# Ledger of designs, part 21: VHH binders against q94cd5

Target 1, 317 residues: q94cd5
Amino acid sequence: IILQFAPLNSSVDEGFWHSFSSLKLDKLGIDDSPISITGFYGPCGHPQVSNHLTLLSESLPLDEQSLIASTSHGNRNKCPVPGILYNTNTVESFNKLDKQSLLKAEANKIWEDIQSGKALEDPSVLPRFLVISFADLKKWSFRYWFAFPAFVLDPPVSLIELKPASEYFSSEEAESVSAACNDWRDSDLTTDVPFFLVSVSSDSKASIRHLKDLEACQGDHQKLLFGFYDPCHLPSNPGWPLRNYLALIRSRWNLETVWFFCYRESRGFADLNLSLVGQASITLSSGESAETVPNSVGWELNKGKRVPRSISLANSM
Key: E = the ipSAE of ESMFold2; O = the ipSAE of OpenDDE; V2 = 0.75 times the mean of E and O plus 0.25 times the DockQ between their complexes.

## First folded at step 5 (VHH; framework vhh_vobarilizumab_d1)

Design m4 (at its last look DockQ between E and O 0.23; V2 from the best seeds 0.00; counts 0 for: pae O 9.9 > 2, grease 33.7 > 24.2, SAP .882 > .668)
Fold by OpenDDE, look of step 5:
Structure m4 (fold): chain B 317 residues (1-317), chain A 121 residues (1-121)
Amino acid sequence: as target 1 above (317 residues)
Amino acid sequence: EVQLVESGGGLVQPGGSLRLSCAASGFTFSSSYMAWYRQAPGKGRELVAGISSGGYTSYADSVKGRFTISRDNAKNTLYLQMNSLRPEDTAVYYCAKEGLEYFSGYYFDYWGQGTLVTVSS
């Protein structure tokens, strides 16, 4: 059975477009160079509604220092994700953008971060995203399209099992895992770290660790899971961020199978009934280099269609 | 439209060999993950073997070492070489296309009509 991932959806706050309009008018002018931006997401906190990758007014850089500050702020509900904005000056230019090339370029950045070890140190780069846009500042209308570059692995990742975390852990383990997750989320140092390790010892004690500590903790656990903040609410599908996570794991470690933990919340607390535990096969043939960049997908659908989104702010500008 | 047409099924004695073929059309075969499934009488459909676009293969434990899945992209054809056949291999064998939609990430399955393989003395 091939593992199916739920798509990640975008949300753009009006404040973003207000700020962008100001930036465009005051500083950028006709300069259509790509702009580094920061998106925000978090784990799903509702049993029926998924979280989105969100742009806010603070998504736009004021200066280089502001970008750094935004990534280290430690906000519980705002896990920062690096992104890039391609804003065109005309609708014609927007329509002529080579979307496949742009997607591939961002995917390559993700892959470079994986290969260099940067993603291991800072896994928040895994869900890197891009936006193409056109801003009609005469009409205060905005056309935009998100892409969430995700690698297409070959062979496809196979799902061995997927179930609620509460069915995977014993009662003692579940209590400890919940506590450890809540501590992770409550700490200013780790609350915005969306990829992590869940380890459970033989005495049912759980700990959350940074991904970079995987090699250091070898042999110290009965259970080891690759955990991530899952924005998806679906009971039978992990969210989109798991795709590049698995690509990283396959590239860095020669694992036949991997256990993963889809962390989800209820009312701001870890919920193991909503969270998922799964096992997947990620085995590579011995003849293929783990360093070869895979193909990528990830353009967002608009109401099930392959078209850009649009918004008018004429009444609020 | 996607079409999968299986052939090569028949009656064979235990220990014998059989080669199944699946003619594919209506999609880019070379970029698709393909698989063989089988369904025995009174049992559910089960995966037998799979092959990725890159040529990576996987097999059910029950057929490992006996069955070989392969593909000819130039002919848009999937094959299943079955050796050392056993009575428990008796089933309708189905060719399947498994794919991921480019933008949405949804997974789809397409099936042929199947071909009957009977292993009996």
Scores: ipSAE 0.007, ipTM 0.281, lowest interface PAE 9.9, mean pLDDT 90
Fold by ESMFold2, look of step 5:
Structure m4 (fold): chain B 317 residues (1-317), chain A 121 residues (1-121)
Amino acid sequence: as target 1 above (317 residues)
Amino acid sequence: EVQLVESGGGLVQPGGSLRLSCAASGFTFSSSYMAWYRQAPGKGRELVAGISSGGYTSYADSVKGRFTISRDNAKNTLYLQMNSLRPEDTAVYYCAKEGLEYFSGYYFDYWGQGTLVTVSS
């Protein structure tokens, strides 16, 4: 069957729009140049509710020192992700923006980072996102679209197997994997690294490694899985970030069979009943198509409809 | 500007054959994943067959061995050869192109108008 991915959803805090309003009134005026912003995400933390890619007031950093200070502590649900804001000054400009061209431009940035090796050094570039918006500052109202550019591999990736991680690992393996994942998430050095390797040795001892260490992980082990922070809670669908991860894997390592690990949490700890392990079959690139940027998708629907999201801050401004 | 125009539907006896065509324009056909969907009266739209840019094909279990999807990149045309037709194959058949946008919630964001296939004695 064709591997299908659960959609990723956005959450934009009111503080983001308050910060943007201040920036636009105090500094930008009519300047509609694109703005680099930071999104935040983490693995699913609840068996019934998926996590979001979140924009907060600090997503629009006013200076370099404030951004550095706000991210120096490490936060399990604030893994920073690069994004871009295309704000418009009129509703007409907002409605006329070429969403397909903007999505393609941001997907090309992800592809360039895959091809250059940047995504191995900093895999947080894989879930890069974009926002287009119109701010009506007379009414303190905002319209916006959110996108999570993701590749459509050709041919499609096949799903061979998908099950709860607790059904894949033995009890001893599961304890070791959980402990290793909790250590990865508790360390300021690794908590913000959302794509990683899970290796389990023949003695059921697990370790979590950086993607660049793949070749070094060919030692004595029973299992090697490609892990990622999965914001989705659904039992039958891997989350959206797996799409670009598979594009990276195919491009960099030419593996035909990939075991993946959808890392999910409950109550602040690894939850292997909620987490998924799956096996994907990838058709390896053998010619010119391997070097061509894949097609991409990723514009978010508003409750299943093709309409922008809207918010009013008139009561709080 | 993506345009998909289906043709070749009609009335066919059980066990008969039809060949559906989809003329495509407004995009680079040779690099696109293409599919056929169908919708029986009062039912949801279901995948029938898909074909990648490189020619890899997939089929719904209900049509495997009876239907063949193909493409002619020189003519920008998608085909569905339908053999051994059954009354349960009666539906409107839609040509579909993979989308470049997510907000439809579907793998395929571009659709033709559909062509009716009726299998009846």
Scores: ipSAE 0.006, ipTM 0.273, lowest interface PAE 9.0, mean pLDDT 84
ESMFold2 (binder alone), look of step 5: mean pLDDT 81; pTM 0.816

Design m5 (at its last look DockQ between E and O 0.02; V2 from the best seeds 0.00; counts 0 for: pae E 14.7 > 2, grease 33 > 24.2, SAP .87 > .668, placed apart)
Fold by ESMFold2, look of step 5:
Structure m5 (fold): chain B 317 residues (1-317), chain A 120 residues (1-120)
Amino acid sequence: as target 1 above (317 residues)
Amino acid sequence: EVQLVESGGGLVQPGGSLRLSCAASGFTFSSSYMAWYRQAPGKGRELVAGISSGGYTSYADSVKGRFTISRDNAKNTLYLQMNSLRPEDTAVYYCAKIGLEYFDSYFDYWGQGTLVTVSS
């Protein structure tokens, strides 16, 4: 069967719009140059509710302290993801933005990071996103639209098997994997690394490793899985971040068969009943196709419709 | 509204040939991954053949060399040419649109199916 992915959805805290309003009134004025922003996400933390990519007031640096904070990592609850804001000064400018070109531009950034090897050193670039917006500061209303650029591999990846992680690992392996994942999440050095390797040795001992360490993980192991923070809670759908992860795996390592691990939590700890393990079959790229950027998709729907979202903060005065 | 209408099924002798067609509407056919599935009585649906928007084809091992999937993007039509038919090919054959866009990324669309019977 063809591997399919659950969508990643956006969430915007009101504090983001308050911060943006201050920035626009105090500094930007009519300047509509794109603005680098930071989104935040993490693994699913609840069996009934998927996580979102979230914008907070911290997503916009407003001063030197905010800029310093936005470049400091290690907060387990807010895995940072690079994004860009295309703000417009009129609703007409908002409506005429070339959404296809903007999506492709951000997808190209992801592809360049895959091709150069930067995504192995900093895999948080894989879920890179963009936002287009229009702020009506006379009405305190905001119109916006997210995209989560994701590659369309051709041919598509085949799904061989998908099941709860607890059904894939033995009892001894599951205990070791859970402990290793909890340690990864508890360390300021690794908690913000949302894509990783899971290695299980012949004695059922698990370790979590950085993507750059793949060579070291191919020796004396019984199982090797490509793990990622999966924001989705659904039992039959891997989350959206797997999409660009598979593009990375195919491009950098030319693997035809890949075991992946959708890491999910409950109550702040690894939950191997909620987490998924799957096996994917990838048709390797060749020749000129290996050089060219794949097609991409990712404009978010608003309740199934291709329309922007709106919020009014007039009541928050 | 996605619509997929299969045709071309029927009764055929072992070793014979049959061509299935699927008329598609309600979506951008030329950018979609299309497939044929089949379901024998009492069995689950299985993938028979697929074709990407770029023309890459794939086949189940059981039909390789005998079946050919193709598409006509100008007519929004998917085809399955079935040659050297065997009794085990007897099934209802379904045309499918595989969701690979953001809003369809985990959702498939199916036709009503067309029956193929291979018997002597």
Scores: ipSAE 0.000, ipTM 0.353, lowest interface PAE 12.2, mean pLDDT 85
Fold by OpenDDE, look of step 7:
Structure m5 (fold): chain B 317 residues (1-317), chain A 120 residues (1-120)
Amino acid sequence: as target 1 above (317 residues)
Amino acid sequence: EVQLVESGGGLVQPGGSLRLSCAASGFTFSSSYMAWYRQAPGKGRELVAGISSGGYTSYADSVKGRFTISRDNAKNTLYLQMNSLRPEDTAVYYCAKIGLEYFDSYFDYWGQGTLVTVSS
């Protein structure tokens, strides 16, 4: 069966719009050039509600000199994700935006990062996102639309197996994996690294490693899984970030099948009952090049519809 | 202190409608993920509907197409419009603040609940 990924959803803090309004009024004026922004997400920490890609006041650049927002690192609950904001001066301009072209442009950046090896060194670029917006500063009303560019692989990824991690690992392995995950999350150096390797040795000892260390770890493990912070809570679907992760894996390594680990938490701790382990087929069709850029999708749906979102802050501004 | 006060529950016939309200105080309502839960007798508490600060809504499969969650940030009020009610919808309904928006809390806050009874 075709592997279905749960969509990633957005959340925008009121502070973001306050900051953006100030930025627009004080600095940008009628300049509608794209703005580099930083989004934040983390693994799902709730059994019934998925996590979101979130914009905060700190998502915006602080000054003209820092066109790229200085991202604070080391926060376990705020994994930084690079993004871009296209804010138009009029609603007409907003409606005229070529959404497909904008999506493709961001997808191409992801693909370039995959091909160049940058994504291997810094996998936080994989969930790169896009926002288009229109701000009516007279009414303090904001229209916006998120996109989470994701590659459409051909052939589609097939699901071989998916189960709770607690059912995949032995009791000894599970204990070790949990401990290793918690250590990874507790370290300032790795806490905000959302893509990683999970290796388990024949003696049931687990370790978490950087993705870039895959080639160096060949032969040293009984089990190897591609792990990621999964924002999704669903028991039968991996989250959206896995899509581009699989694209990277297919492009970089000639694997027919891949084991993946959907890392999820309960109240900040690794939870293997909520986390998922799956196996997927990612085989390329005969004659296809692994270097060809795939098509992409990813515009966020609003209540199941392909429409932008709106928010009014008239009472709080 | 976070306070959530539900209202609007009552007895209705199958096929009827109710609108629940939740008055929120003690936190920045407009920035919070809000949700409705319900707990039927002898069953666990289950998510019914959720709404993010950005207006994204989600629903349990059992209520999709019949229930609508909405919010009025100016009034710090959460709503649940329930149409085409069924006997299996009988439960205590709880308003909840979900601690996901700020990435600093894993705790949920709950009201006292309001009873909805669907019976002929």
Scores: ipSAE 0.017, ipTM 0.325, lowest interface PAE 7.6, mean pLDDT 91
ESMFold2 (binder alone), look of step 5: mean pLDDT 84; pTM 0.846
OpenDDE, look of step 5: ipSAE 0.011; ipTM 0.356
ESMFold2, look of step 7: ipSAE 0.000; ipTM 0.239
ESMFold2 (binder alone), look of step 7: mean pLDDT 84; pTM 0.847

Design m6 (at its last look DockQ between E and O 0.21; V2 from the best seeds 0.00; counts 0 for: pae E 7.5 > 2, grease 32.4 > 24.2, SAP .78 > .668, placed apart)
Fold by OpenDDE, look of step 5:
Structure m6 (fold): chain B 317 residues (1-317), chain A 120 residues (1-120)
Amino acid sequence: as target 1 above (317 residues)
Amino acid sequence: EVQLVESGGGLVQPGGSLRLSCAASGFTFSSSYMAWYRQAPGKGRELVAGISSGGYTSYADSVKGRFTISRDNAKNTLYLQMNSLRPEDTAVYYCAKEGWEYFDSYFDYWGQGTLVTVSS
């Protein structure tokens, strides 16, 4: 009945912490102002292992221009996602951080982007993320905690149907959808665009389009699906990025039901057996404004526990 | 401490009615999504009905038209009105609270359950 989303997991490359350490020592000092960072993710490419939102050495901006440039890199394996890092100077400060306030603040940014139309133009802002951290540079130990702000919709999204994409599309459609997806992924212009439209015409020809082109493609399709790069491998659950995607859809368009496409890959190619097609109910109550910011959740669990993660790089520093 | 305590279960004849209650404490009940689950002997736990903080309800197909989930926020109590009961409704019924604060399942707290037996 209720659509359940698989959580998004984080991964931090050691190179990130090396770069951060250098940044801290060379530039930041005791300045604990928030730092804009870029995370990277992509569609699941393995039937048994989900993809992660990953921080790399290049996640840290050299300057404001470098951050902007990173968003247009066009790397199929690194879809850029904007994020923010709150690094504290002491473990006490880390422990005292108001996690709920920080989460809400980032959620509000997402909502503002939805309301303003920015998310429609650049949907990569939908999976915006938050990291709090403490770096012990004497011991080269790092404590950190990710949050992936996601809106809590009321009523909750209901699942109507969920099946492998190969069971949803005809053989002809499936071939065309696969080809269109591969073309999308192969283009430097679109490879790192994680949210898109999948349209199928009456003659079984499929096309991938930008989300902003939804209004332009109205009436030209037999099937229309809201597609996204799904980092999740689970056969019965869509990945976490779908949550805010659905929030955007509900806010922008008066749709009772939505077809969505969980795009997943095998060996770098579209795989419709692994990919999912689902239908969900996203009805907005008559008494609720589409402009009201919903509550948000999204702090990551560590091995099933509500605790931060830690890493020691003493041997590599 | 979060607590969910189910009550109202018992033996009832086919076609009969029963009302389950779940007393909630230790959290802000009015802002939480609540649900009823059931587990029949030899079967897995299944969702029966859910109700959002805003009062929106959902039901399993097997109970639609027969069961009604409701809540009294002033009393911190969740209800399940079960009408036209069938033998296949025999199960332990559980009250569940949503768990949204972190990456977790939709429900993070469960009651002890109450047994409903439908038999002639």
Scores: ipSAE 0.026, ipTM 0.509, lowest interface PAE 3.4, mean pLDDT 91
Fold by ESMFold2, look of step 5:
Structure m6 (fold): chain B 317 residues (1-317), chain A 120 residues (1-120)
Amino acid sequence: as target 1 above (317 residues)
Amino acid sequence: EVQLVESGGGLVQPGGSLRLSCAASGFTFSSSYMAWYRQAPGKGRELVAGISSGGYTSYADSVKGRFTISRDNAKNTLYLQMNSLRPEDTAVYYCAKEGWEYFDSYFDYWGQGTLVTVSS
């Protein structure tokens, strides 16, 4: 009955390491200050394969030309997410990093955005991530490790119900929800908003609203679901982004029962057979506990092991 | 192989004190998040206290100011000092190695537990 969340997976394009190598050689040298980076993810796009949070060459702006290149070829699979790179100059420094403290620091940023209301205006802060790295530019090899900080709610959230969205919505509702989701994804203004509200009226008309509009939607006879871009494809596991979304919901709105919508796509369009609808039961925190930063988890496993990843680009560099 | 062995439980009167110990092996203790949980009869396990590798501590509201979690990395041992014990503290106490830093929170490692009884 405890709600389980599928882990988020990382991917790093070779172009990211090319951009990083240039930045380190041309500008950073031994500067080990943390670097703001941008990750990219989207809803699951395939019934058999989960999506990844991906670093691309545009994840690291190098100069004024980088901004121009990053905006010239849009990609609806590329919802930008804030992240931070903690680079190190030696393998010793990499191995000595206090991963728990770094994860806690980034989780604190998410929590502050939840408490201040910034997460309602810009919910892409909820899946904020971090990367630690060591670049051996003599060998053109890179050691790195991702974390996706996520809150540990206590007590854990209970799952009441989970099923394909197509089994929750009537055929008329499903058609309207699909159309509304496709419109959300097609608009430049909303495609990068990965957390939203789904409202369905008694005439089976769906609309998608920003999180800030919640209070205007409550108290009628419409269905109201908390929707998000779900990178996971699994039929029994909501994806990792739901975890911080539930923390937001618990903290900001004190809701004990939440319907959620794991939005997933196939072949570039909404797929309500792949998408999930679920109902979660949340134990409300006290006012004092609600203001305390929850504990967090989220360091990524490497093929099931707690070890960093490595890549060599000697053939590409 | 991860092993966690709790000790120090027993019968104590209300207002008394008790110190629990957890001997840990099979992993790098000094870099791990450690916690104490408890389970009263007929209830689920609840978090009592946690301590990070860097020494940051957290406590359940029900035990704040009465319980103190600590660790000795040289002895690979986790402690829970319990003061001002109440009958509602009666439970089996479990030492846990949390995956708080990692995705694998489902694969938490637990000891067999040590019983604490606070007689009224």
Scores: ipSAE 0.015, ipTM 0.346, lowest interface PAE 7.5, mean pLDDT 84
ESMFold2 (binder alone), look of step 5: mean pLDDT 81; pTM 0.817

## First folded at step 7 (VHH; framework vhh_vobarilizumab_d1)

Design p1 (at its last look DockQ between E and O 0.48; V2 from the best seeds 0.00; counts 0 for: pae E 17.0 > 2, grease 28.3 > 24.2, SAP .762 > .668)
Fold by OpenDDE, look of step 7:
Structure p1 (fold): chain B 317 residues (1-317), chain A 120 residues (1-120)
Amino acid sequence: as target 1 above (317 residues)
Amino acid sequence: EVQLVESGGGLVQPGGSLRLSCAASGFTFSSSYMAWYRQAPGKGRELVAGISSEGYTSYADSVKGRFTISRDNAKNTLYLQMNSLRPEDTAVYYCAKIGLKYFDSYEDYWGQGTLVTVSS
C-alpha cells in the first residue's frame, strides 16, 4: 500500500496583510524581489481540526536593512519555518509566474540542506515553503498561493503498518513516552524543534533526542522511531512534513524500513491516542543514487482545486 | 456575539428522515469549521459530523452512510441530513462552531440544541 500523506494547509493572519501592505507602500514600492519570510506551525492539538502553516505579522522582515524575517525561538506554538514570498505588482504578472520553476528552486534548497547535513543539524528547514501573491492595495484585496515543496520518492513509500501510538506502546512505555514528549515540549531549548528521535529502552524508559544524535544512539535502544510534530488530525494519514523527513532518512541512512511517530496533542499535552505510529518501506531502487534530487510537488489546493486563494480586507483596512 | 440556532428536530419513526438546520450569526461563517454534536440521555456529548471551511467532511462511524453534513455560506446555515434513523440516534443535537485560532488556540461555540426522538 502506498503511503498517503495529508496535505498541509495554510493560514494567513490579517495582521500579516496589514504589515505587508505597510511594507509595500512604505518601503518596497514597485520592487518585486523575493522576500524571505518565516512561517509557523506546530503539532495538531485538536481531534477534528488540523493545524496550519501560519503567517503572522512577525513573519515579515522588521527593518529596511535586511529583508530577512526575524525568527522567533522557544515558543511551543510557533515552530519557525523558513519561507519565501514572491509578490507581483500586477495580476498579469501573478498569472505568468512559472510555478513549477519556483517550486523546484525551493525543493533544491531543501535537498541541498539534506545533502550538506544542515537539515540534520536544523531539521526545521525540511518544511520550507513558498508563497506567491498579488496585492491590490486600492481594493485591499489579496491573491495568494502557498506551496509546500515535497519530494516524490521513487519507488513510492509503502506503508507497512499505521495505528494509534497507544496501541503500539505498552502501558508502561506509553506513560514514559508521554512524559518524555511533554518534557520536550516544555523546554525552551527543544519546544520548537519539530523533528526528533523517540527512543525506548528495554526497561520501557523513553527519551526524546535530537535527530543529529542518531548515530551516537546506535545500540542503546529497543525501539527507535523518527518523530515529528504532525499538524494533521486524520487517524489514517500522517501529515505532510513526514514526506521530506523520509527523504532525508533515505538519503542519509541505508534503511529498508523506518518507524515513524506522528506526534499530536490534545490541548497542548501529548496524546498517544491521537498520535500515530507507523512503519514504512523506503528502499531505493537498484541502481539509483541517493544523491539525485527527486521530483517535487506541493502547491496547495483550494477546495480541491489548483487555484489561488483570495481575501478581501476592505472592511478592516 | 456568536449565535447558533438549531431547528428541525422532532419525533420520527425508525427508518425515517430529518433535516436539521443551524442558523449562524456573529462571525464569519464561511471561514469557520462547523460541526454537529449529539448528546443522548445519560451519555456524553459526541461528534456526529464536521465540515471544514474548504468543504471537507468527516463523520462518526455510527452515522456514516446515513447522515450528510453540508453548509450554505451565502445563508450562513449548516445542515444535517439524517436518513435511516435509528432509536439509538435519539439525542439532543447541537450545532457547533469549532473556533480554530492560530496554533493551539481553540474556542468552541454551541447552540441550545434541538431534540431528535426516534421511536416507533
Scores: ipSAE 0.035, ipTM 0.481, lowest interface PAE 3.6, mean pLDDT 91
Fold by ESMFold2, look of step 7:
Structure p1 (fold): chain B 317 residues (1-317), chain A 120 residues (1-120)
Amino acid sequence: as target 1 above (317 residues)
Amino acid sequence: EVQLVESGGGLVQPGGSLRLSCAASGFTFSSSYMAWYRQAPGKGRELVAGISSEGYTSYADSVKGRFTISRDNAKNTLYLQMNSLRPEDTAVYYCAKIGLKYFDSYEDYWGQGTLVTVSS
């Protein structure tokens, strides 16, 4: 009965480390101030492989203009997500970082955006992430660790129902939902908006709307679902981004139950057999406020273990 | 240019075991999603098992608990350990580098395949 979430995993292109090496050698030196970075993710794009939150060479701003260009121009294949890099100058400093405090700090940023309403205007803040790193530029080796801060709601969210989207929607509804989702993904204005509303009217016509338009979706609809780009492909596990989405929904709209839509694709098109629809109960325990900051988790496991990842680029550099 | 060379196929009795290998070159193996597919006579090609660059594995329901995918990044080699083989596992097995949506392309690359025959 308790809703389980599939973990989100990271991927880092070698170009990111090449770009970081240049930045550190040319500008940063020993400056260990945290650096704003951009991650890229999106819905599952392959029926047997989950998507990752990915760092690319453009994830690292070489200047403010590059950062603005990266985050201001949506791309169906690269939905931008805010992140922060805590780079250290020594392996000793890396090992001494207080990972619990860093996770909490980034989770608090997500919570503040939920409470202020910023997450309704820009829901890409919900999957905010962090990376800690150490670059040994004499060896061209890099030690790093991702976290995807996510709230642990208490009481835990109950799962009432979960099924493939194709088994939830009628054939006519499914056709309209698929078309609406494909249009959302094909528009430069909406493709980088990873959390949205799915409204299906009484005549089986679907529309996809921004979260801020929830009240405009009230009325003559047959179905209203909270949709999101789900990077996971698993048939019984909604992806990690649903965790913070449920925290937003419970806090901002004080709903007790919610229908959610895990949007997934195959080869660039909506795939309602892969996508999931579920219903969750998000009722608060007696005496607790939805405005109370929840505890958070989210340090990525490396092959099931709580250890950093390492890569050597000496042969590539 | 991507090269994938499978080996280890052959004839095996039902209930037996076999280990497939795939030697990879022409790309950064350690950062790639790798998979095994198979194609039985008269059937379409189906995914058998996949493994991410970070070691997360997935399996088709038909092989879960019997097959194990693994990788050796130092040797640029993908493996498939197949236990408790059944006649239904008879197929050509393909090593694949799968292009994922959020990298540079959707391009998938395939090996030539290695035949596995399970019969008495």
Scores: ipSAE 0.000, ipTM 0.180, lowest interface PAE 17.0, mean pLDDT 84
ESMFold2 (binder alone), look of step 7: mean pLDDT 85; pTM 0.856

